# Designs tried in a protein design chat: VHH binders against c4kar8. Part 370

Target 1, 263 residues: c4kar8
Amino acid sequence: MAELSTPSPASPAPLDGGRGDELEKFTLRGARQILQLLQDLITHRGLITAHTGGGHSFMTAVLKVDEERGRVVLDPSPDPQANRRALAAPRLTCVTQLDGIRIQFPLVGLGEGQDKGRPALFAPLPAEMLRLQRREFYRLQVPLAHELSCLLKAEDLARKPVEVSARVIDIGAGGVAVVVPTGAAEFVIGGTLPACRLALPDGEPIELDLEVRNLNRQTQRNGTEQLRVGLRFAALPRAADTRIQRYIFKTERALNAKARGGL
Short names: E, the ipSAE of ESMFold2; O, the ipSAE of OpenDDE; V2, 0.75 times the mean of E and O plus 0.25 times the DockQ between their complexes.

## First folded at step 22 (VHH)

Design kh25 (framework vhh_vobarilizumab_d1; at its last look DockQ between E and O 0.66; V2 from the best seeds 0.71)
Fold by ESMFold2, look of step 22:
Structure kh25 (fold): chain B 263 residues (1-263), chain A 125 residues (1-125)
Amino acid sequence: as target 1 above (263 residues)
Amino acid sequence: EVQLVESGGGLVQPGGSLRLSCAASGFTFSYYAMAWYRQAPGKGRELVAVITSGGSTSYADSVKGRFTISRDNAKNTLYLQMNSLRPEDTAVYYCARVEVWYVDRKGTTYEFDVWGQGTLVTVSS
């Protein structure tokens, strides 16, 4: 039997707001840009998944945008219960894809009625819209066999330099997450680690400045403690970006090929 | 051409009754919510009553219990039965088609796109 292809869902689940700082660069807040993106969704007849909370969602589309009145008009669900959940929800999280670009936006203050004699849902224009290419939100989980590491140039409590070799557990276009032994260095959220070195398999280590974005203490099953450190790339040069994206692409293709061959 | 033509206005004594009619043409009447509004001399326009395509009604507080909006979809006609008329009901009454309506947490919104020429109702001794 040949390998069975699997369909992808029409729209993925909403992105977690816990990554808000990483996603801010891709968030549109200008009224003109928001209107234009909504008009593009209308033109391409983009199918939207509207999430109402509690794991519930329904399919909809933007039927029109009214700039003067500052509102959007949406297709209601044929299921009356879905419409009731949407109207009761504090916000409706809309997720869709336009030409391979993921789009996500909130709607609040939803109403139900008619537009020119036809049933419709109404809401004020969203205050923000998230617009992402896959590379902008994707994080590759690094296989343990790759032993990918990052040399961190950090400081101890007394501001004395220390070097920490950290295992990279995930990597994306905007940064890495690493693990270090508890107590190896002092990390401060918002702090900058200059001249760190990311070791990729395809050449010499990349020198880059990193910014600490989050810290999580973890206890492993054997009782040892480690610190998970989320790090953002500062001002990544084009050549370094290209190498990182090449690593991600090659590794993902290799992992996918093994998954298919395992069937 | 979308048209709304009101009739039935006139002079009545206080406490009297009138029935206004609005003949609609040029659109599918049964799909649309319809409304009556009025404008008294020297005053702004007041929404009097609304009836949805499904027959649900709403009224201004000033006319509740005295006025009844109704429709006959087979005749493409909107009606306003006005009872217990008072001098303050004196106004030009307009039939209107509702372009957009919706209900949200803030309440109900109505937006109108077609109006009739109006019919004068005068309530005086």
Scores: ipSAE 0.657, ipTM 0.865, lowest interface PAE 0.9, mean pLDDT 87
Fold by OpenDDE, look of step 22:
Structure kh25 (fold): chain B 263 residues (1-263), chain A 125 residues (1-125)
Amino acid sequence: as target 1 above (263 residues)
Amino acid sequence: EVQLVESGGGLVQPGGSLRLSCAASGFTFSYYAMAWYRQAPGKGRELVAVITSGGSTSYADSVKGRFTISRDNAKNTLYLQMNSLRPEDTAVYYCARVEVWYVDRKGTTYEFDVWGQGTLVTVSS
């Protein structure tokens, strides 16, 4: 009876070749965001797979983040050889998961030593952290209290330009879903809405072009009909993308904290 | 309470020897790297020697070959054997606990969180 050695699930290869442009949307570069995410990893005791190259990896965890000194402290491997590889590597690729979201970040300039009498690995804070949300599946449900809105520049049935203030119900890296009163405008799937304005809580509205991707009529509990419009970001400046990602990240964290009985 | 207490300082002639001791209390001494640093009159603090928990040692170039840092974990005591003392070695010598140290491609970093009160070493003819 040959014991079928169940192949150990191949550690997902570092996502090498995804189109650089798509990954950029999920990349956090803000110092505060990075610090917060690292702190979250500490709080949740997230296990991290650290890849040293050559197919080698070891399990680690973030032990401490030192904002003042700009460094992260990692748990060393119990395997001295793994630690040697880590120190010799020009880059450590750290992969983990938090709340079902894959997180990847590079560490460079590793050192070994001790923190308060405990062996540790030291590295400068990562310059970037990749938070991979499957674009297709992750939409942040916008809290009603945030009152996100999008000013849509559309046309009515007579093809007369109209502006419609739409409530944003969900938002993702690729677009928004909004609700509009039935009959407020005529939407065509595949149509472009130019120079729309997305209002986020953190500043001035973002001007962007939107593409209509989905239309769904919804009947509310009160019997009122609304049109749900799924919109893709057709043209989004980098700065705007960053703001959107920041908002999503911040909001998600707040919601998760609340769900855990926090604030 | 975490405490470091230095002893063994005094007056010595050039070429003489002294042995400094640092008694540690209030923490697991064997886990921490320890260091000696000194401050000469009118000068800044200078790192003299470091010893890791594993017993690895490092020295300032000015004292290399003359000074020896050692530790007795059973006694919770750090030592600095000073030989061939010179007038320029005149200073207050401090014992310090290393909170953080690490070695990277740029070199070695030490951070200290606990200091003794110091012991005066005077080398004078």
Scores: ipSAE 0.796, ipTM 0.911, lowest interface PAE 0.5, mean pLDDT 89
ESMFold2 (binder alone), look of step 22: mean pLDDT 83; pTM 0.818

Design kh26 (framework vhh_vobarilizumab_d1; at its last look DockQ between E and O 0.66; V2 from the best seeds 0.69)
Fold by OpenDDE, look of step 22:
Structure kh26 (fold): chain B 263 residues (1-263), chain A 125 residues (1-125)
Amino acid sequence: as target 1 above (263 residues)
Amino acid sequence: EVQLVESGGGLVQPGGSLRLSCAASGFTFEYYAMAWYRQAPGKGRELVAVITSGGSTSYADSVKGRFTISRDNAKNTLYLQMNSLRPEDTAVYYCARVEVWYVDRSGTTYEFDYWGQGTLVTVSS
């Protein structure tokens, strides 16, 4: 009886750095965001797969982040050869997962040494961190307390322009779901709503074009009918995308912290 | 509490020898890199020598070949053997604990967290 060695699930190939426009949406470049994410990795004792190239990798963890000196401290491999490879590599590609979200970041300029009597690897802080949310599926449920709204420029049944203030119930990198009163406007799947305004808590509303993707009539527990409208971001400016991503990240972090009994 | 206590300083003639000692306490001595610094009158502090926990040593160019840093982990003691002393070696010598060190492509970085009170070495004819 030949034990069919179930092929070990192929470690997902490091996402080839093809800077597709899509990856930029998930790339954190803010110093504070990077520091926070690294700190979160420390707090959760997240194991990191560090890729040194040539198909080689080792397991590590972030031990310390030094903001003042702009460095990160990593746990060295118990394998001296792995550490040698890491030090020789022009770039270390670190891959991990936090709360089901894949995180990837490069480290450049690795050194080896000691921190408080413990062997460690040292690197400058990453310039960027990629937080890959499965675009297609992850939508942040917007807390009711945030009162996110979207001013929709739509038409009524008579094709008269109407503005409808809609509550945002979920938000993702690709769009929002909103709820509107039944009969407030006529929505057509595939239709474009131009010059809408998405209100985020952190500043001025974002002007954007929206495409209607889904319509779902929902009856609330109180018997009130609402229309859920799924909207895709059309022609989203880069600055707006960054703000949206920042909001999602910040909110997710807060929700996760609360769920863990913190705040 | 971490303590570093230097001893062995004194007056010596040019060409003479001294051995400095640093007694360490309050931490696991064997795990830490240690260093000697000196400060001459009117000058800044200068790194003289470093020894890692593994026994690797580094020296300032000014003392290379003349000074030897060593450690006895069983005694929690750091040493600096100084030979062929020169007037320019006159300084207060400090023992220091290395909190952080690392080597990268740019060179070696040392950071220190604890220092002794120092011992005076005077080299004069």
Scores: ipSAE 0.815, ipTM 0.920, lowest interface PAE 0.5, mean pLDDT 89
Fold by ESMFold2, look of step 22:
Structure kh26 (fold): chain B 263 residues (1-263), chain A 125 residues (1-125)
Amino acid sequence: as target 1 above (263 residues)
Amino acid sequence: EVQLVESGGGLVQPGGSLRLSCAASGFTFEYYAMAWYRQAPGKGRELVAVITSGGSTSYADSVKGRFTISRDNAKNTLYLQMNSLRPEDTAVYYCARVEVWYVDRSGTTYEFDYWGQGTLVTVSS
């Protein structure tokens, strides 16, 4: 099944390994759970994006699971180069979604051959499978009109405290992405920003600790440079999580209503 | 129903030649890899030769250079040409259909789902 040349929005890029501890609770390692999930993918004919590294991927599907022999059978790409990259890769990272659930799993030891006269790829059963509900990976693009902001308690180069009011550009269950002017503060990947404040429209700001996960420089239309900072929520109380999910739900519903009314 | 029927076995002298045939029916022969294996008296089974649907061949070290596997897809027939026969080639020879084969970093795997009743080859003076 390599009809698509690029991953679809329903099968985004693999989640970073740096999120491994926070994803452990969603990781299946039981043999029966893994077999059942693979069988579900077969039954629903789920399309899978197989990432081979270096930004390369191809579309595939699980054709069969052989429990007795401990292996899976995959659909090969019609592109021979994609198959060669897959066979050369130390591992494939397979990503798919099934009924709003994101599924990700590694395959190692890939082989090429035939199953009942048809070309196929073969691998041992994955040792683990990640299973996430939509709320656990979805990121809402925050409307500019909401002016959603996060007060960051950061440091400058001299380690002097600075406070930066950052515009929130997206928000999900696990964190936010914000933009700040270049040079507003010193951000270090892996660094913790304690006692930050996330301002939601429906109450007092939420006080939370944030961890810097990624940094990207962005240039605006007027040539001004800003820094996009990806921030993970540290331990988030259920009440705060509920408020964030409520905001996401209400905003998404409102945006969908405007899109329909504009048709 | 898949059927594999071997023929061509018999008694031959050392150094002689024999050609085994396997008539296949009940499936699309040209899509499948096919194999010959043998079982000598009191010994386990030995894979002798494999030919893929694309015509690639593989042989056991014990027969390499003496035996040739081939196929005729128009006649749905598998062949084993056996030359320079030795007494240790005495065995029942079985035609087999390969259900699964693949090559990975640990080597080549072959798995068989159907085989015939076999044909006896005896090499003696």
Scores: ipSAE 0.590, ipTM 0.849, lowest interface PAE 1.2, mean pLDDT 87
ESMFold2 (binder alone), look of step 22: mean pLDDT 84; pTM 0.825

Design kh27 (framework vhh_vobarilizumab_d1; at its last look DockQ between E and O 0.64; V2 from the best seeds 0.00; counts 0 for: pae E 2.6 > 2)
Fold by ESMFold2, look of step 22:
Structure kh27 (fold): chain B 263 residues (1-263), chain A 125 residues (1-125)
Amino acid sequence: as target 1 above (263 residues)
Amino acid sequence: EVQLVESGGGLVQPGGSLRLSCAASGFTFSYYAMAWYRQAPGKGRELVAVITQGGSTSYADSVKGRFTISRDNAKNTLYLQMNSLRPEDTAVYYCARVEVWYVDRKGTTYTFDYWGQGTLVTVSS
């Protein structure tokens, strides 16, 4: 039962592009590693969602790898329009899971033809493949009742030190997303916020360094403006990582228990 | 068991014509692109012409306008009509089945998995 044919529905969409640098450490670039992972997908008959852009996608599978010519062979869609979009796209983003491990890889230079008389799509081997365990891509949506906050040590527009207590809206193994009033501090992508404090419900706040990864200005229903700040954990100590994963696990379990009681 | 049997080779004078045939058996002929290639004495193999399942054709520059590849799916037969023959066309001609073909932005790629024993074409004065 525990095969790629039974994937988690949270995995078919590509991961958020705003966290590409944080995913680099999980990216395979070695030719041997890439070939082995593609063979694993073939062996386990992994279904792949291929994204062509503009919200369009189709289901496919890797049929074979031609190692001599450096090509992958893909199952074409029964929908001719999906195949035309795939062939026209500059890049095909393939997403799948292998026994709970998320796999994502780009294909460029897609062509169409036949393999032993059967229609197929062809592409060069991907130059990279992303391989993530669930905890490496999962982000818990923090319940409002937990009132999780992160004290940010930042600077204002006048470059004066300020402390901003930011509400945590999601949390994962690699970072948090927080919300602050738009003018509360000056944030720059790539900037480092040292000695911030993450307040979890259990125990003392965690002191950690954060790196600004993305910024998104949002307007609330009542017209107030706020800034969503995506923050990466820099060099997270093992003890801090354990506490964060424990919080995520316990909260997820509690939320699932409430959902079951509501079914 | 895939079989490709060429026929129609022979001796002709420059400017003459020959028609080569290739009888195919042991597979569903209409599913495959087919090709002719040739090998002149002491030379490597040269792809002469390709015809796809749908009838699209391509030719080597050396034979364009003189050679015509065709197929009859009802008879499982591949043909090569060779007109205005020249001494440099002297070669053993082989019928081949295309294993893989695809078209991308870099062009068209063909690979071959079966070929016949060949038929000799000699063009001499």
Scores: ipSAE 0.348, ipTM 0.742, lowest interface PAE 2.6, mean pLDDT 86
Fold by OpenDDE, look of step 22:
Structure kh27 (fold): chain B 263 residues (1-263), chain A 125 residues (1-125)
Amino acid sequence: as target 1 above (263 residues)
Amino acid sequence: EVQLVESGGGLVQPGGSLRLSCAASGFTFSYYAMAWYRQAPGKGRELVAVITQGGSTSYADSVKGRFTISRDNAKNTLYLQMNSLRPEDTAVYYCARVEVWYVDRKGTTYTFDYWGQGTLVTVSS
């Protein structure tokens, strides 16, 4: 009777020390961005693995964000020992996934208490949140000659509506990446930009709603900073989807033909 | 609707005793920490005592050893036993429901969401 050694749950591989520079691209530090992402976790009821150190962890969830007090409220473990470990830990490492994207954030300074009669853990808002976006969808790099643009309806820092014309740098079935001048608008991950206009070469602009999925600051060779914004199509009419797909297909074909020496 | 109704206030001589009651309704009383506040004439509101669901108590330094906060969950009632009353204890006493409390390395924080109308306690010779 061969005792099937239950494979020891593989310790989550240490996040390979990819160069500190690459992680910075995926690190959110903006207070508004952090708040929005935490709110998204609440909305989606995302389960969070909270690591207390020493190989110990427990399952939790963000129950509430108290913006006024700068606190996050977590669901305590049903295991009192896990909660004790959490409270004793100098740092809680929270890991979760939202829409297939891994999210990691530290919590420091945990406390215990109650919120509206329910036991809860309390922590200051994280100073940073890591969001690792897997390129799940093939994106076509838009040729510069096509001059695709997207008119973004966003808000500035004062929450005043602003329109920003953004260059589309890549496009896929699920969304677009655009570049905007730094400071042109305030973007929040998880935020919706309603009634935007995507300009394709083949006709009238497509009106669509966009969701901010990623923000990346890029420094150009000339020293100018630009903001790369990854946008998901939040609501895409079928006709628009067809046009986008047609554009992608046509462009890919043309690029491939050129690469083969045909044009 | 959440209601907190204080009673038991009155005139008492220095050194005397009073027992305040707060009748709670409209919520599951046993699930909430409760507190007593007071407001003296011309002064701000002062936290007097807090009692958690589990019965842990905390007191302001000014009343420590003289006042006792307690609760009867079966009666949905909060109490404040006040002994050795002093003229400086003259105030309107309010019952409050604790919305949020937490303990961290910096101490204990309380937030309150409902208050009673208060009951007047006058300590005078």
Scores: ipSAE 0.633, ipTM 0.827, lowest interface PAE 0.6, mean pLDDT 89
ESMFold2 (binder alone), look of step 22: mean pLDDT 84; pTM 0.828

Design kh28 (framework vhh_vobarilizumab_d1; at its last look DockQ between E and O 0.60; V2 from the best seeds 0.00; counts 0 for: pae E 2.5 > 2)
Fold by OpenDDE, look of step 22:
Formats: C-alpha cells, structure tokens, sequence
Structure kh28 (fold): chain B 263 residues (1-263), chain A 125 residues (1-125)
C-alpha cells in the first residue's frame, strides 16, 4: 500500500517579477493610506503570514498602530525560534488578504518588547504596501453619487473632432469604462484618444491619453441605447496614477464599510 | 484603579543605605515592567532603574553598582535598594509602570502610563 505522499502545498511561488512598472500601480506609499490599511487589518483581525527568509514564516497579526511614534505592533509567534529569526531578519515580508485582495508589505527594523504587559514585536511603519489586484479582474464599480466623468476627445463619422462627456462606470489601475450616447462619436478599437480629461471627486481633472480597447452596445431598461467604451490608460503620469489609486482605495473602503453595515 | 504607592524614603548620611518600596495594585503586577524615577530639586525627572516582567534589569550610569531594582510578584511590590548614597542622590523617587517597552537597533524605548506620588530621599551629612 504505497502511501500517496500528498504533495506538500507548493509554497506560493515568489510573485513572478512581473514588470516593476505594473507592481507600482498597486503600491500604496501614502502615509494615510498605509495607516488606514493597517487599521483595517486590525479591525478585521487579519492573519498575516510573516516571512523571515530562508523558507521560514510564522503567523502574526497587527495588534496596534502607534501613529505618533510611527510604529506597528505585531503579535509574536508562540515559537521563540521564529521570533528570533524575525528579529534577526533584515526584512520581514508580511502577506495577508483583506476582502479577497492580497496585501503584501515589508517591515524592517523589528524589535521586541512588551505592550501593556503582553509580549509584542515592534517595527517602523511600512514605507509601502502592495494591494495585489489582478488588473484583469478588478474594476471598481463607480458609485453613481460620485459622478465620475471623462471628457473624451474623439472624432465623429466625418472625422471632425468632437468632445464627448462620458460617465465613468468602472475604473481600475489600467483604465476606465465609460458610457456614451450612441452616435456621439466614432470609436475604433486600438485607437488612441489624446489629451482626455478624467474628473475625480478630489480635485482637478487628470489629463491623459486613452486607448480604446472594447466597445459594447448596451440597451438600457428604458430602451435607450448606450455605448460602453473600455479605455486603457495609454500614458499616465505618476501623480495621476497615485490619485486614481487613492480614489479606488478610498471608494472600495467606503463601499465595504457600507456593506458591513457601518456607514 | 491602578495605584502605585512608594515608601521607605527618609534622611540618610552619605555612604548610607535605604530601601524603597512601591506597592502596586489595580493591575496584574507580574505582567508589567516597572521602573524607578527620581527628580532632584530644580532638575528634571531621571530614569533610575527598570526591571522587566522577566526580571531583566537596567540602570542609569549614575547609580550603576550602587542601586538594585527588584520585585516581588507575590507581594505586588517593587523595590529599590540604594547603597553608598551620595548627596547627589537627593530626590523624590517615583515608582512607574511601564506601559510599553521595546528594544530595536536604535536602543531601548520605555513608555510609562502610571506613577506614584513619590517618596523623598535626602542624603545629607
């Protein structure tokens, strides 16, 4: 009776070095965003896998954030050896999941101590946190109340320049989907719309170039036909990307809070 | 309610000895690190000694080798044995509970949340 050695669950392959550029889109660097995400982890009692290197890891949780001192407090391992490894490691890689989104962040400069009579690990706040949303799969449905719009610079059937104000229905790190009245402009898949303006609630419109990726005619319940246009961000300044990511993050949190009966 | 009550202060001659006590109540004493502070007249507060819940001790350089911090968890009492007292040791001595401490590459940090009323130690010929 050959004992079928159940293959040890393959250690999640190191996140393949997808092009450094794509990872940046999912990286939070804002202090407020980081603090908020850490607080969310606390609120949800999110279990964190802390990797110390060399194939070693232990389970932990964020217990507290000390904003004043810029520190995060972690639950130590019940294994003293794991804690020693953590303290000796130049970097702790923390991996967790919140609302189906993988979160990864580094901690450096770990220390040990006590918080209110309980052993704890201490680290400076992470400089960055990754929210790994597969671009292909995650689009934030924009709440109607936000009234996101995109001014499209397109052409009509006669190839005359036209500006079309389009409502944004979903947004992601890589682009937006908008709805336009049928016949407002001619869109060609693969075509570029230069110098468009995306209006976010938090400030001035973002100027960007858009590439048409998808066209879908939709009939509304009232019988009105609309054109859904999927648009990719062709050229997005870093500052604009940051604003978009911030908006997505903030909105997602608000929606999730509402869904949980909080707001 | 957390309470810390110091005792044992008094007048002593240079070279003399005193033993301070701090009676703790209102919390699980054995779980917390404890510390002694002192404040001399016209000077700021100075950390004198710390003892962790595990019994590890640290001392200010000014008192190292002369003072000994200890604890009796069964009695919920913190002690400071002071030997070879000097006039410069004249101060009000305070017992303090350490809310948070941690050691990292930059050193040791202590945060305190409760203090006693203090006991006066006067070292004078």
Amino acid sequence: as target 1 above (263 residues)
Amino acid sequence: EVQLVESGGGLVQPGGSLRLSCAASGFTFSYYAMAWYRQAPGKGRELVAVITSGGSTSYADSVKGRFTISRDNAKNTLYLQMNSLRPEDTAVYYCARVEVWYVDRSGTTYLFDYWGQGTLVTVSS
Scores: ipSAE 0.781, ipTM 0.907, lowest interface PAE 0.5, mean pLDDT 89
Fold by ESMFold2, look of step 22:
Structure kh28 (fold): chain B 263 residues (1-263), chain A 125 residues (1-125)
Amino acid sequence: as target 1 above (263 residues)
Amino acid sequence: EVQLVESGGGLVQPGGSLRLSCAASGFTFSYYAMAWYRQAPGKGRELVAVITSGGSTSYADSVKGRFTISRDNAKNTLYLQMNSLRPEDTAVYYCARVEVWYVDRSGTTYLFDYWGQGTLVTVSS
């Protein structure tokens, strides 16, 4: 069943769709840190969703760590096909949560075997593990009523300066996603937009540098074309970060209160 | 308690044959891979042969084609048939239980947790 093959509500899908650079500072690469985190998963019997690619996954757990030989031992699936997919996969992306902290790590070189007479899966210890608080991966979907906008200092096709007022559709600690009319400006993935202005409710706009991370074209029902632009915050001042987090917190609380206000 | 008791060793002429037995008790024999290893006088231990719970076998190059490992799960017994014996096969032979095995790109790794007291095989001209 889908419930047996999907992550628990506290263990979302893998993170890596244009946010890899902003997550690097949360990546553990120290052998001792990795061993301790794996041991914590063993101690808490953390349920892990292991993604094999092609939309397939299975539930597993870390049973043991062999530090001397550099191996992790995983619980095999009761479904033989899931085990075969895992053994054939070039990379297994493991996702779980431990006390509100999201954990993600790759396993490569998975092999079959036995541990004390019982079937098990074996892999080298991961070379890295992501460890994230909710703040570090959460994105608020911005209510339309807030009319949040970001003034982008970009260039047209002729490389001349233009200013584009873009509607903000989501916002998190590391960046925003915006929409603009197609043709309003030229955007290049990896390009920097200096001195943009993010308009939050209550207060002066925030001046910040943005980096273009992704671009997606959209066609509206009336035939109008728009461009969705994923933007990373470059070098956020502490005061700006505080204002953004406060906006997210207040908005989320207000949305939750509205949903429950009739109760 | 896990016990492994070897038998069948002895004195034999070059070119002769012996069959070693290992009686296992204290665990579910059919679940475990089992092995023979040997130690010649003044030498370190050498893995001779392994048989998995599913019956797959592997052998040291020095004994391939001459030795056959087998098991009888109904009798909880491991065997080593040794043919075409040579003086360099002289050693104490030990039965061992495989605690862990796994396959990777470099082959199969075996880790052992219990072994017997051994049985002496002497091949002399």
Scores: ipSAE 0.402, ipTM 0.768, lowest interface PAE 2.5, mean pLDDT 86
ESMFold2 (binder alone), look of step 22: mean pLDDT 84; pTM 0.830

